# Designs tried in a protein design chat: VHH binders against Protein FAM237B (FAM237B). Part 5

Target 1, 88 residues: Protein FAM237B (FAM237B), of Homo sapiens (Human) (a0a1b0gvd1)
Amino acid sequence: DFEFQKGVLASISPGITKDIDLQCWKACSLTLIDLKELKIEHNVDAFWNFMLFLQKSQRPGHYNVFLNIAQDFWDMYVDCLLSRSHGM

## First folded at step 22 (VHH; from u1 with R31H)

Design j3
Fold by ESMFold2, fold request of step 24:
Structure j3 (fold): chain B 88 residues (1-88), chain A 121 residues (1-121)
Amino acid sequence: as target 1 above (88 residues)
Amino acid sequence: QWQLVESGGGLVQAGGSLRLSCTASGFTFSHYRMGWYRQTAGNEREWVAFIYTGGTTTYADSVKGRFTISRDNAKNTVYLQMNSLKPEDTAVYYCAAKTYVLGSVTSYDYWGQGTPVTVSS
């Protein structure tokens, strides 16, 4: 569910709900599962459920991990977006 | 002002190894995704590798298995270990610090001046 996925990140960047490239969003989500060797099911919803868990966790350090992964995701996403749209 | 200073470039025989380093100042190094790019005459800079703030690494297909990117946040330094070098790896290598503002395409981009690498037989 894309609306749920956007909601997870929008809590720290409200403007993120505008003009999202779904192909890049999905690809970067799956890529991060592999690169960070996350112990979750290999699908986009699983990635964002894990991100929500980190964001809402009260365990010390989980929010910092959330922010780090969110920044890595965003860097990958924007690179993907620009690679697809460079000739805009 | 910010600064990125590359070193370690030079001439090396095919099959050889070289280690590049890039030392940063004037910004919070640990908050930036660091990377290496390379450029041959008449071409755009080609991405080579990134190392993310959490240590995750990514590589261009042409260098996977031969190059290793690493970082030392205590020394504000990023490295590129280049093994099994080929003549095709000949280029000027540039260090970069690149990250985007979350939720935006606005970027923080810092570039070094480049260090030349020549691979010959």
Scores: ipSAE 0.539, ipTM 0.792, lowest interface PAE 1.0, mean pLDDT 88
Fold by ESMFold2, look of step 22:
Structure j3 (fold): chain B 88 residues (1-88), chain A 121 residues (1-121)
Amino acid sequence: as target 1 above (88 residues)
Amino acid sequence: QWQLVESGGGLVQAGGSLRLSCTASGFTFSHYRMGWYRQTAGNEREWVAFIYTGGTTTYADSVKGRFTISRDNAKNTVYLQMNSLKPEDTAVYYCAAKTYVLGSVTSYDYWGQGTPVTVSS
């Protein structure tokens, strides 16, 4: 569910849900599963369920891991947007 | 004021190895993805590798399997281990720190002065 996926980041950056490029969003989600070798199913919902788990976890350090992955995702996502715009 | 200082460049024979270092100051190092670019005279800078804030690494196809990027947040330092060097790797190598503000396209980009690497045949 894409609305769920967007909701995970909206709590820390509320405006991002309006201008999402779905192609870049999906590609970066899947790429991060691969690059970080996450032990989850290889699909976009699995990535964002993992992110929600980290965000809501009460274990020390999990929120910092969530923030780091969120920043990594955003950096990749914006690079994707700019490369598609630059390539046009 | 921010600063990125590269070191470790030099002359090396083909097949050899070098380790580049880049030490950062004046910004929160752990919040930035760090990367290396390289450039030959008259050409555009070429991306080489990134290491993201969470430790994820990405590489250009031309260096994959030969170069390894790593970071030490306690030392505010990013490294590029360059193995199996080829004459085609000859360039000035630049350290970069790059991030986007979460939720926007606003970017912060910091660049070093470069460290030269020459690989002789």
Scores: ipSAE 0.483, ipTM 0.770, lowest interface PAE 1.2, mean pLDDT 88
Fold by OpenDDE, fold request of step 24:
Structure j3 (fold): chain B 88 residues (1-88), chain A 121 residues (1-121)
Amino acid sequence: as target 1 above (88 residues)
Amino acid sequence: QWQLVESGGGLVQAGGSLRLSCTASGFTFSHYRMGWYRQTAGNEREWVAFIYTGGTTTYADSVKGRFTISRDNAKNTVYLQMNSLKPEDTAVYYCAAKTYVLGSVTSYDYWGQGTPVTVSS
């Protein structure tokens, strides 16, 4: 559910709910699974369920991990949008 | 006022190693994606490695398994450990910093002056 995914990220970036590019969103989600070697299913839903898990976890350090991954996701997402805007 | 200064380049034999450093000043280092590019004469600059603000790393296929990017935010420094160097790695290596704005498709870039790396056969 894409709206669910936006909701998770919206906790740190309220403006994310507007004009999402689904292609970049999906690509970046999957890329982060690979780059971070996350032990989850290789799909977008699994990534954002994992993000939700970290966000809501009471275990020390999990929220910081959530914030770092969320920041990197946004960086990659913006890179994706900018590259497409330049025809790359 | 901002500055990126690369160092560590030089001449090395094939199979050897080098460690590049890039020290930043004049901006909040921890808020930036740091990265390395390289360029040879007559060719376009190509990306080599990035380390994002949250610490995730990524590499060009040509350097995967040989190069490692890391950062020390306390020292405002990003590093590129280059192992198993090849003649085709010969280039001027440039440090780059990029910052993003949450909720906005906005970025800002800084570049160093470059440090030369020559790998001999």
Scores: ipSAE 0.821, ipTM 0.913, lowest interface PAE 0.5, mean pLDDT 92
Fold by OpenDDE, look of step 22:
Structure j3 (fold): chain B 88 residues (1-88), chain A 121 residues (1-121)
Amino acid sequence: as target 1 above (88 residues)
Amino acid sequence: QWQLVESGGGLVQAGGSLRLSCTASGFTFSHYRMGWYRQTAGNEREWVAFIYTGGTTTYADSVKGRFTISRDNAKNTVYLQMNSLKPEDTAVYYCAAKTYVLGSVTSYDYWGQGTPVTVSS
């Protein structure tokens, strides 16, 4: 559910409510699982459920982890969009 | 008034190590993806390693396991530790900074002037 996933990211970036590129969105979600060696299932839903968990967690430090991953996701997502726009 | 200044390049033998540094000024360093590219004469610049704004790192396949990128936000510096160097790593290495706007598909790029790395066989 991309609307759910957008909702998670919208907490830090309201502008995400616009249309997203599903291919880049999925690719970046999976790539982050690998790069950060997250101990979750290797699928997009698992990634965003994990993000939601961090966002809502009352455990100290989890929200900062959420913010860092969210920022990295956006960086990668924008890179993906720009690369595709240039035919790469 | 932004500036990226690379240092640490030079001549090294195959199998040796080298550590590059890139110091930034004139912008909020912690808000940027920092990275290294390299370029040889007549070829396109290729990415080597990134450390994203939130700290995630990624590497080109050709350097994975040998190079390590890191950053020190307090020093406005990004590093590239290069181990097990090969002749094919010979290139001019460029530091790059990219900032992203949350919620907007926009980015801004800044580049250093480059530092040469030569690996002899």
Scores: ipSAE 0.821, ipTM 0.913, lowest interface PAE 0.5, mean pLDDT 92
Fold by OpenDDE, fold request of step 24:
Structure j3 (fold): chain B 88 residues (1-88), chain A 121 residues (1-121)
Amino acid sequence: as target 1 above (88 residues)
Amino acid sequence: QWQLVESGGGLVQAGGSLRLSCTASGFTFSHYRMGWYRQTAGNEREWVAFIYTGGTTTYADSVKGRFTISRDNAKNTVYLQMNSLKPEDTAVYYCAAKTYVLGSVTSYDYWGQGTPVTVSS
């Protein structure tokens, strides 16, 4: 669910409430699974369920991991949008 | 007054190694995606490796398994460890910094002056 996913990221990026590019959103989610070699199912829902898990985890360090991945997601997402706007 | 200063370039034989470094000043280093590009005369600049703000790394296919990007935020420095160098890696290597505005499709870029890398066969 896209609204659920936005809700997870909105905790650190309120600007995400705007309309999102679904293609970039999906691509970046899957790319991060690969780049970080996450041991989860290779789909968008699994990625954001994992993000939610990290966000709510009481285990030391998990919240920082959440913040770092969320930041990287935003960076990659913006890169994707900018690349598309330039025809790349 | 921002600045990116590359170092570590030079001449190396095929199969050899080099380590490039890029030191930043004049901006909040930890808020930037850092990366390396390379360019040869008459060709377009191509990306080589990125390390995102949160630490995720990504590489061009041509350098995967051979190059490693890393950063030391305390030193405002990004590194590129280049192993198993090939003649086709010969280029001027540029350090780049990019920052993003949360909630906005906005970015700012900074570039270094470049450091030459020559790999002889």
Scores: ipSAE 0.821, ipTM 0.911, lowest interface PAE 0.5, mean pLDDT 92
Fold by ESMFold2, fold request of step 24:
Structure j3 (fold): chain B 88 residues (1-88), chain A 121 residues (1-121)
Amino acid sequence: as target 1 above (88 residues)
Amino acid sequence: QWQLVESGGGLVQAGGSLRLSCTASGFTFSHYRMGWYRQTAGNEREWVAFIYTGGTTTYADSVKGRFTISRDNAKNTVYLQMNSLKPEDTAVYYCAAKTYVLGSVTSYDYWGQGTPVTVSS
């Protein structure tokens, strides 16, 4: 669910809920599973369920891991957006 | 007053190795993905490699398996280990720090002055 996926980041950046390029979003989610060698299913929902788990975890350090992955995702996503679209 | 200072460039024979370094100051290094670009005469700069704040690395297809990017946040330094160099790797190599504000396309970009690398036959 795409609305769920956007919601994971919306609490720390409310503007992210607008004009999201779905193709770049999906591609970057899947790419991060591969590059960080996450032990989850290779699909976009699995990635964002993992991100939500980190965000809501009470274990020390999980929130920092969440923030690091979120920033990496966003940098990749914007690179994708600027390379293929003009304002999506 | 930010600064990015590259070093380690030079002349090397094909098949050889070089290690480029880029030391940063004047900004919070650990908050930026770091990268290397290269440029040949008459062409636009091309991306070579990034290392992201979370440690993720990405490479252009032309350098995968030969180049390795790494960073040392304690020393504010990013490295590019270049192995198995080819004449087509000849370029001026630029260090860059770039991040986007989360949720925005607003970027913070810093560029070094470049370090020339020449790979001879």
Scores: ipSAE 0.293, ipTM 0.644, lowest interface PAE 2.6, mean pLDDT 86

## First folded at step 23 (VHH)

Design l2 (from u1 with S104T)
Fold by OpenDDE, last read:
Structure l2 (fold): chain B 88 residues (1-88), chain A 121 residues (1-121)
Amino acid sequence: as target 1 above (88 residues)
Amino acid sequence: QWQLVESGGGLVQAGGSLRLSCTASGFTFSRYRMGWYRQTAGNEREWVAFIYTGGTTTYADSVKGRFTISRDNAKNTVYLQMNSLKPEDTAVYYCAAKTYVLGTVTSYDYWGQGTPVTVSS
């Protein structure tokens, strides 16, 4: 559910209201699973379920982890868009 | 007024180690993705390693397992620990800072002057 995924980031990034490039969105989600060696299923839904879990967790430190991953996701997503716009 | 200053380059034998440092001034360091690039004469500059604002790291395949990028936001410094150096790692290494404009698809890049690394056989 793409709308669900957007909802996870909506609270921290106003830019999420813009039209989303699905290719970049999916690619960045999967890339972060790999780079951070997350112990989840290797699919977009699993990534965002994990993000939601961190966001709503009452365990100390989980929200900070959520914020850090969210920041990195957005940076990577913008990089992806910029690369595509330059014909890369 | 911004500045990036690299240090730690030099001559080292193959198999040796170096630690590069890059100190930033004139901008909010913690809001930038930091990275290292390298370039040899006559060739294009290639990325080596990035550390995103949230701490995620990524490496070029050629340096994975040998190089480690890290940052100290309190010191406005990014580091590149280079182990198991090879002659093909010889290059000028550049520090780069990248920030993104929120709500737009734009970014700004800042570059240091570079520090030379020479790995002898």
Scores: ipSAE 0.798, ipTM 0.900, lowest interface PAE 0.5, mean pLDDT 92
Fold by ESMFold2, last read:
Structure l2 (fold): chain B 88 residues (1-88), chain A 121 residues (1-121)
Amino acid sequence: as target 1 above (88 residues)
Amino acid sequence: QWQLVESGGGLVQAGGSLRLSCTASGFTFSRYRMGWYRQTAGNEREWVAFIYTGGTTTYADSVKGRFTISRDNAKNTVYLQMNSLKPEDTAVYYCAAKTYVLGTVTSYDYWGQGTPVTVSS
């Protein structure tokens, strides 16, 4: 559920209101599973369920880990988005 | 005011190694994705590597397996370890801090002045 996935970031950036490029969103989610060697299923919903867990966790440090991964994801996502410029 | 200061460039023989350093001041270093770019004569700057705020690293295909980017947030310093250097790695290397405001496409870019690296055949 893409609305669920987008909702995970909405609490940190309420301005995330525009349509998301699904190709870049999915690619960056899967890439971060690989690059950070996350021990979760290799699919987009698993990544965002993990992010939600970190965001809602009461354990010390989990929210900072959430923020770090969210920023990494966003930087990677925007680079992907901008690299997909259309021809004239 | 912000500042990025590179060091460690110079002349090295093919097959050799160099370690570049870049020390940051005037911004919250730990909140920025740090990177290295390089520029050869007559060409546009080429991305080399990023180290993300969460520690993730990415590399251009041309340097994978030979270069390693790392950071020390306590020292506000990012490093580029360059091994197995080739003449085609000859360039001016630039340190950069580049991040987007989360949820937007608004970016903040900080650049160093560059450190020249020459790899002799």
Scores: ipSAE 0.631, ipTM 0.811, lowest interface PAE 0.8, mean pLDDT 88
Fold by OpenDDE, fold request of step 24:
Structure l2 (fold): chain B 88 residues (1-88), chain A 121 residues (1-121)
Amino acid sequence: as target 1 above (88 residues)
Amino acid sequence: QWQLVESGGGLVQAGGSLRLSCTASGFTFSRYRMGWYRQTAGNEREWVAFIYTGGTTTYADSVKGRFTISRDNAKNTVYLQMNSLKPEDTAVYYCAAKTYVLGTVTSYDYWGQGTPVTVSS
């Protein structure tokens, strides 16, 4: 559910409501699972369910982890878009 | 008035180690993705390693397992620990800072002047 995923990220980036490149979105989601060695299923839905879990968690530190991952996701997503725009 | 200053380059034998440093000034360091690139004469600059603002790291395949990127936001410094160096790692290494505007597809890049690394056989 792409709208669900956008909703999770929208909490820190309201501008996400605009059109999203699905290819970059999926790629970055999966890449972050690998780079951060997240112990979740290797799919986009699992990643964003995990993000939602962190966002809503009452455990100290989880929200900061959410913010950091969300920031990195956005950075990577923008990098992906820019790379594609440059034919890379 | 921003500046990136690399240091730590030099001559090292194959199998040796170097630690590069890049100190930033003139911008909010913690809001930037920091990275290292390298370039040899006549070739395009290639990325080596990134450390994103949230701390995630990524490496080019050619350096995975040998190089480690890290940052110290309190010191406005990003590091590249290079172990098990190979002659093919010889290059000028450049520090780069990139910031992203949340909610937009925009970025800004700053580059250092580079520090040379020579790995002898």
Scores: ipSAE 0.811, ipTM 0.908, lowest interface PAE 0.5, mean pLDDT 92
Fold by ESMFold2, look of step 23:
Structure l2 (fold): chain B 88 residues (1-88), chain A 121 residues (1-121)
Amino acid sequence: as target 1 above (88 residues)
Amino acid sequence: QWQLVESGGGLVQAGGSLRLSCTASGFTFSRYRMGWYRQTAGNEREWVAFIYTGGTTTYADSVKGRFTISRDNAKNTVYLQMNSLKPEDTAVYYCAAKTYVLGTVTSYDYWGQGTPVTVSS
């Protein structure tokens, strides 16, 4: 299911599937469910199923919502990644 | 040349409120996650809040429920509404524009000059 999750972002970054910090990936996925008050189960697979739904949706505006959440996720994820590398 | 200019700092009594503003120029404001940091003498800058390009907001635990970050992309401005201020909120507050290129750790960071906030007991 992690390969599925990485695949959702692969269309916007071909190199993303290497060197993933799983702890940060899970934490940021769950945090976004809370912060955006998404009406889905509180688990990582549910978040990425929702992201895939937005990515593939034909409804106007859903792709832009996907892109916005993907960028929010990535900014949070990289902050997490770097803090684990340089924590006090 | 890019700029971030903070304003709205000053002296305020404990329990009071201030609204900080930060106006951006020289880059595409709507494409950046905007944030506020603060710094006291002898310490590293401490993250306070972010507002992401997708509208998500995040806060440091020490300010949750008291501070609200917002943005107005039409005015290229990010705000920090600070309520129920405490003496420990005394610091120089810095505006930042920060983003990572999606799928990479490449960052673009811009910083303002800071605006001082003093909360008296």
Scores: ipSAE 0.564, ipTM 0.789, lowest interface PAE 0.9, mean pLDDT 88
Fold by ESMFold2, last read:
Structure l2 (fold): chain B 88 residues (1-88), chain A 121 residues (1-121)
Amino acid sequence: as target 1 above (88 residues)
Amino acid sequence: QWQLVESGGGLVQAGGSLRLSCTASGFTFSRYRMGWYRQTAGNEREWVAFIYTGGTTTYADSVKGRFTISRDNAKNTVYLQMNSLKPEDTAVYYCAAKTYVLGTVTSYDYWGQGTPVTVSS
């Protein structure tokens, strides 16, 4: 579910806007599974479950990996947003 | 004071190769998504490639399979390896650092001055 997915990111960025573009969110989530060759199911919920796992993990380094993927996701997502807004 | 300095441009015959370099200073290089754009006279800059902070790469369709972007965080340097060059790749190539503040649309955009690449037929 989307509220769960947004919650994962909001825990490190309290300024997250509620008016998130679902098309860009889904597309960027799936794209990162492919580009990072993650060994998870190819669906959006699987990506965010993996992100939550990294965020909550107590293993050293997992939180840094979480932050790196979150930044990459956000950069990709905002580019998607701006591309769609120019078309409107 | 930030700076991006490109190098490696020049004249090359079609089918040839060039490697562009871009060295950064004045910001925390490892925290930025880096990219390459190109521009021909009278046109808007065209995105070519990004390399993300975690090493993920993305490419414009026109260069996939021919160009490779990479980064060396220890040297604050991003590279563009350009193989199988075509006359259509002739442009001024610009290095960019582009990232957003997480959770916002506020951006950090840094641009180099460009390095010209000419591919002869």
Scores: ipSAE 0.617, ipTM 0.818, lowest interface PAE 0.8, mean pLDDT 88
Fold by OpenDDE, last read:
Structure l2 (fold): chain B 88 residues (1-88), chain A 121 residues (1-121)
Amino acid sequence: as target 1 above (88 residues)
Amino acid sequence: QWQLVESGGGLVQAGGSLRLSCTASGFTFSRYRMGWYRQTAGNEREWVAFIYTGGTTTYADSVKGRFTISRDNAKNTVYLQMNSLKPEDTAVYYCAAKTYVLGTVTSYDYWGQGTPVTVSS
């Protein structure tokens, strides 16, 4: 559910672009699972369910982890868009 | 005015180690992805390692397991620990800062002047 995923990220970026590049979105989600060695299923839905879990958790530190991962996702996503626009 | 100043480069034997530092000024360091690139004369600049704004790290395949990137936001400094150096690691190493704006497809880059690293066989 892509709309669900956008909703999770929109909590920190309400001005998220409607015209999302699905290829970059999926690739960055999976890449972050690998880079951060997250102990979840290796799929996009699992990543964003995990993000939602962190966002809604009352455990100290989880929200900060959510914010950091969300920021990194956006950084990577923008890099992906820029590289594709330049034919790289 | 913004500035990135690299240090720590030099001559080292194969198998040796170096630690590069890059100190930033004139911008909000914590809001930037920091990275290291390297370039040899006549060749294109290639990325080596990134540490994203939220702290996630990534490395080029050629340096994985040997190089470690880290940052100290309190010191406005990014580091590159280079272990098990090889002659093919010889290059001028540049640090770069890139900022992103949430919700927009916008970025801005700063570059240092570079520090030379020479690995002898």
Scores: ipSAE 0.804, ipTM 0.903, lowest interface PAE 0.5, mean pLDDT 92
Fold by OpenDDE, fold request of step 24:
Structure l2 (fold): chain B 88 residues (1-88), chain A 121 residues (1-121)
Amino acid sequence: as target 1 above (88 residues)
Amino acid sequence: QWQLVESGGGLVQAGGSLRLSCTASGFTFSRYRMGWYRQTAGNEREWVAFIYTGGTTTYADSVKGRFTISRDNAKNTVYLQMNSLKPEDTAVYYCAAKTYVLGTVTSYDYWGQGTPVTVSS
């Protein structure tokens, strides 16, 4: 559910209304799983389910982890878009 | 006015180690992706390592397992620990800061003056 994923990210980027580049979105999701060595299934849905889990968790520190990952996702996503626009 | 100042470069023998530092001023350090690039004469700059604002790190394949990037937001400083240095690591190393505008496809980059690293065989 892509709209669900956007909803999760909207908590840090409420202006995310523009059309999403699915290639960059998926790539960044999977890349973050690898770079952060997340112990989840290696797929986009698992990543965003994990993000939702952190976002809603009452455990101390989880929300901050969520914010950090979400911020990094957006940064990577923008990097991806910019690189594509430059023919990279 | 923003500023990035690198330090820690120098001459080192192959197999040796160096630790580069880059101190930022004039902007909110914690809002920036920090990174290191390197450049040799006549060649384009190549990225070496990034550390995103949330702490995620990534490395060029040529330095994986040997270099470590880290940041101290309280000190507005990003570091590059370089171990097992090789002659091919010889270059001018540049610190870079990149910020993003949330919800938009916009970014801004700042660069340091560079610090030279020479690895002798």
Scores: ipSAE 0.806, ipTM 0.904, lowest interface PAE 0.5, mean pLDDT 92
Fold by ESMFold2, fold request of step 24:
Structure l2 (fold): chain B 88 residues (1-88), chain A 121 residues (1-121)
Amino acid sequence: as target 1 above (88 residues)
Amino acid sequence: QWQLVESGGGLVQAGGSLRLSCTASGFTFSRYRMGWYRQTAGNEREWVAFIYTGGTTTYADSVKGRFTISRDNAKNTVYLQMNSLKPEDTAVYYCAAKTYVLGTVTSYDYWGQGTPVTVSS
């Protein structure tokens, strides 16, 4: 569910739920599964369930991993947004 | 004041190898996605490679399989190992640190002055 997915990042940046490009969102989610070799199902919901798990985990270090992946996702996502705009 | 200083450029024969280095100061290196770009005369700067904060790497199709980006956070240094060089790799290579603020398109970008690479045949 896309609202669930946006909700995972909304706790860090509430404005993120507006003006989302679904094509870039889905593509970057799947790309990160591949690039980070995550041991999860290869689909967007699985990626964001994993992110929620890291965010809510009480194990030391999981929140930092969450923040790192979130930042990597956002960097890829914004690059995708700008590349879809003519004149990148 | 932030600084990115590239080194390792020069003249190399086609088919050869070269390793570029970029040393950072004045910002928290480990928190930034680092990258390399290149520019030929009369053209816009083109992306070559990124290495993300967790070590994940991405490459432009034109260099995939030939170039390797790596980082050493203890030395505040990012590297570009360039193998199987071709004359079309001739360019000025720029080191960059680039991160967007989560939830926005606002970026923090740092750029080096560039290091020239010439590949001759």
Scores: ipSAE 0.608, ipTM 0.812, lowest interface PAE 0.8, mean pLDDT 88
Fold by ESMFold2, last read:
Structure l2 (fold): chain B 88 residues (1-88), chain A 121 residues (1-121)
Amino acid sequence: as target 1 above (88 residues)
Amino acid sequence: QWQLVESGGGLVQAGGSLRLSCTASGFTFSRYRMGWYRQTAGNEREWVAFIYTGGTTTYADSVKGRFTISRDNAKNTVYLQMNSLKPEDTAVYYCAAKTYVLGTVTSYDYWGQGTPVTVSS
């Protein structure tokens, strides 16, 4: 179901599917559940199901919330990637 | 053409409070994760806090519970409220706008000139 998770972001940034670091991906997903106090199960699949819900929702504003969380996730994820490579 | 201008630094007694402000121009402020860093002589800049485009806030362990970052997108301004200040908080504080292009490791990094903060014993 990691392919599902990648697919959620790939629809708005197709290049995102390359060379994903699973540890950073999972850690940042879980961290955002905590920091945004999302009312979902504390697991990675729950986070990305929630993101898909926002992305596909027809309710006004949900797509903007999706984009904001996606950008927050990406900033956090890339910081994680760079810290693991020690290339700050 | 872009600019980040910090203000609000100064001398304060230990246990005191100070509020830093940083006003941005020349880029779309609401699209950037904003942050504060600090630097003491002879050391690398230390990350202090971020406020993300979606409103999420994160803090370094050394400042959690004492500092609060906030933003006002209508004023293009990010704030750092610093409470219960300690002498170890003495540093030059820098405002930063830092974000990555979604799906890439390409970054946009903008830095202010810094505002000095001195916390006396």
Scores: ipSAE 0.557, ipTM 0.791, lowest interface PAE 1.0, mean pLDDT 87

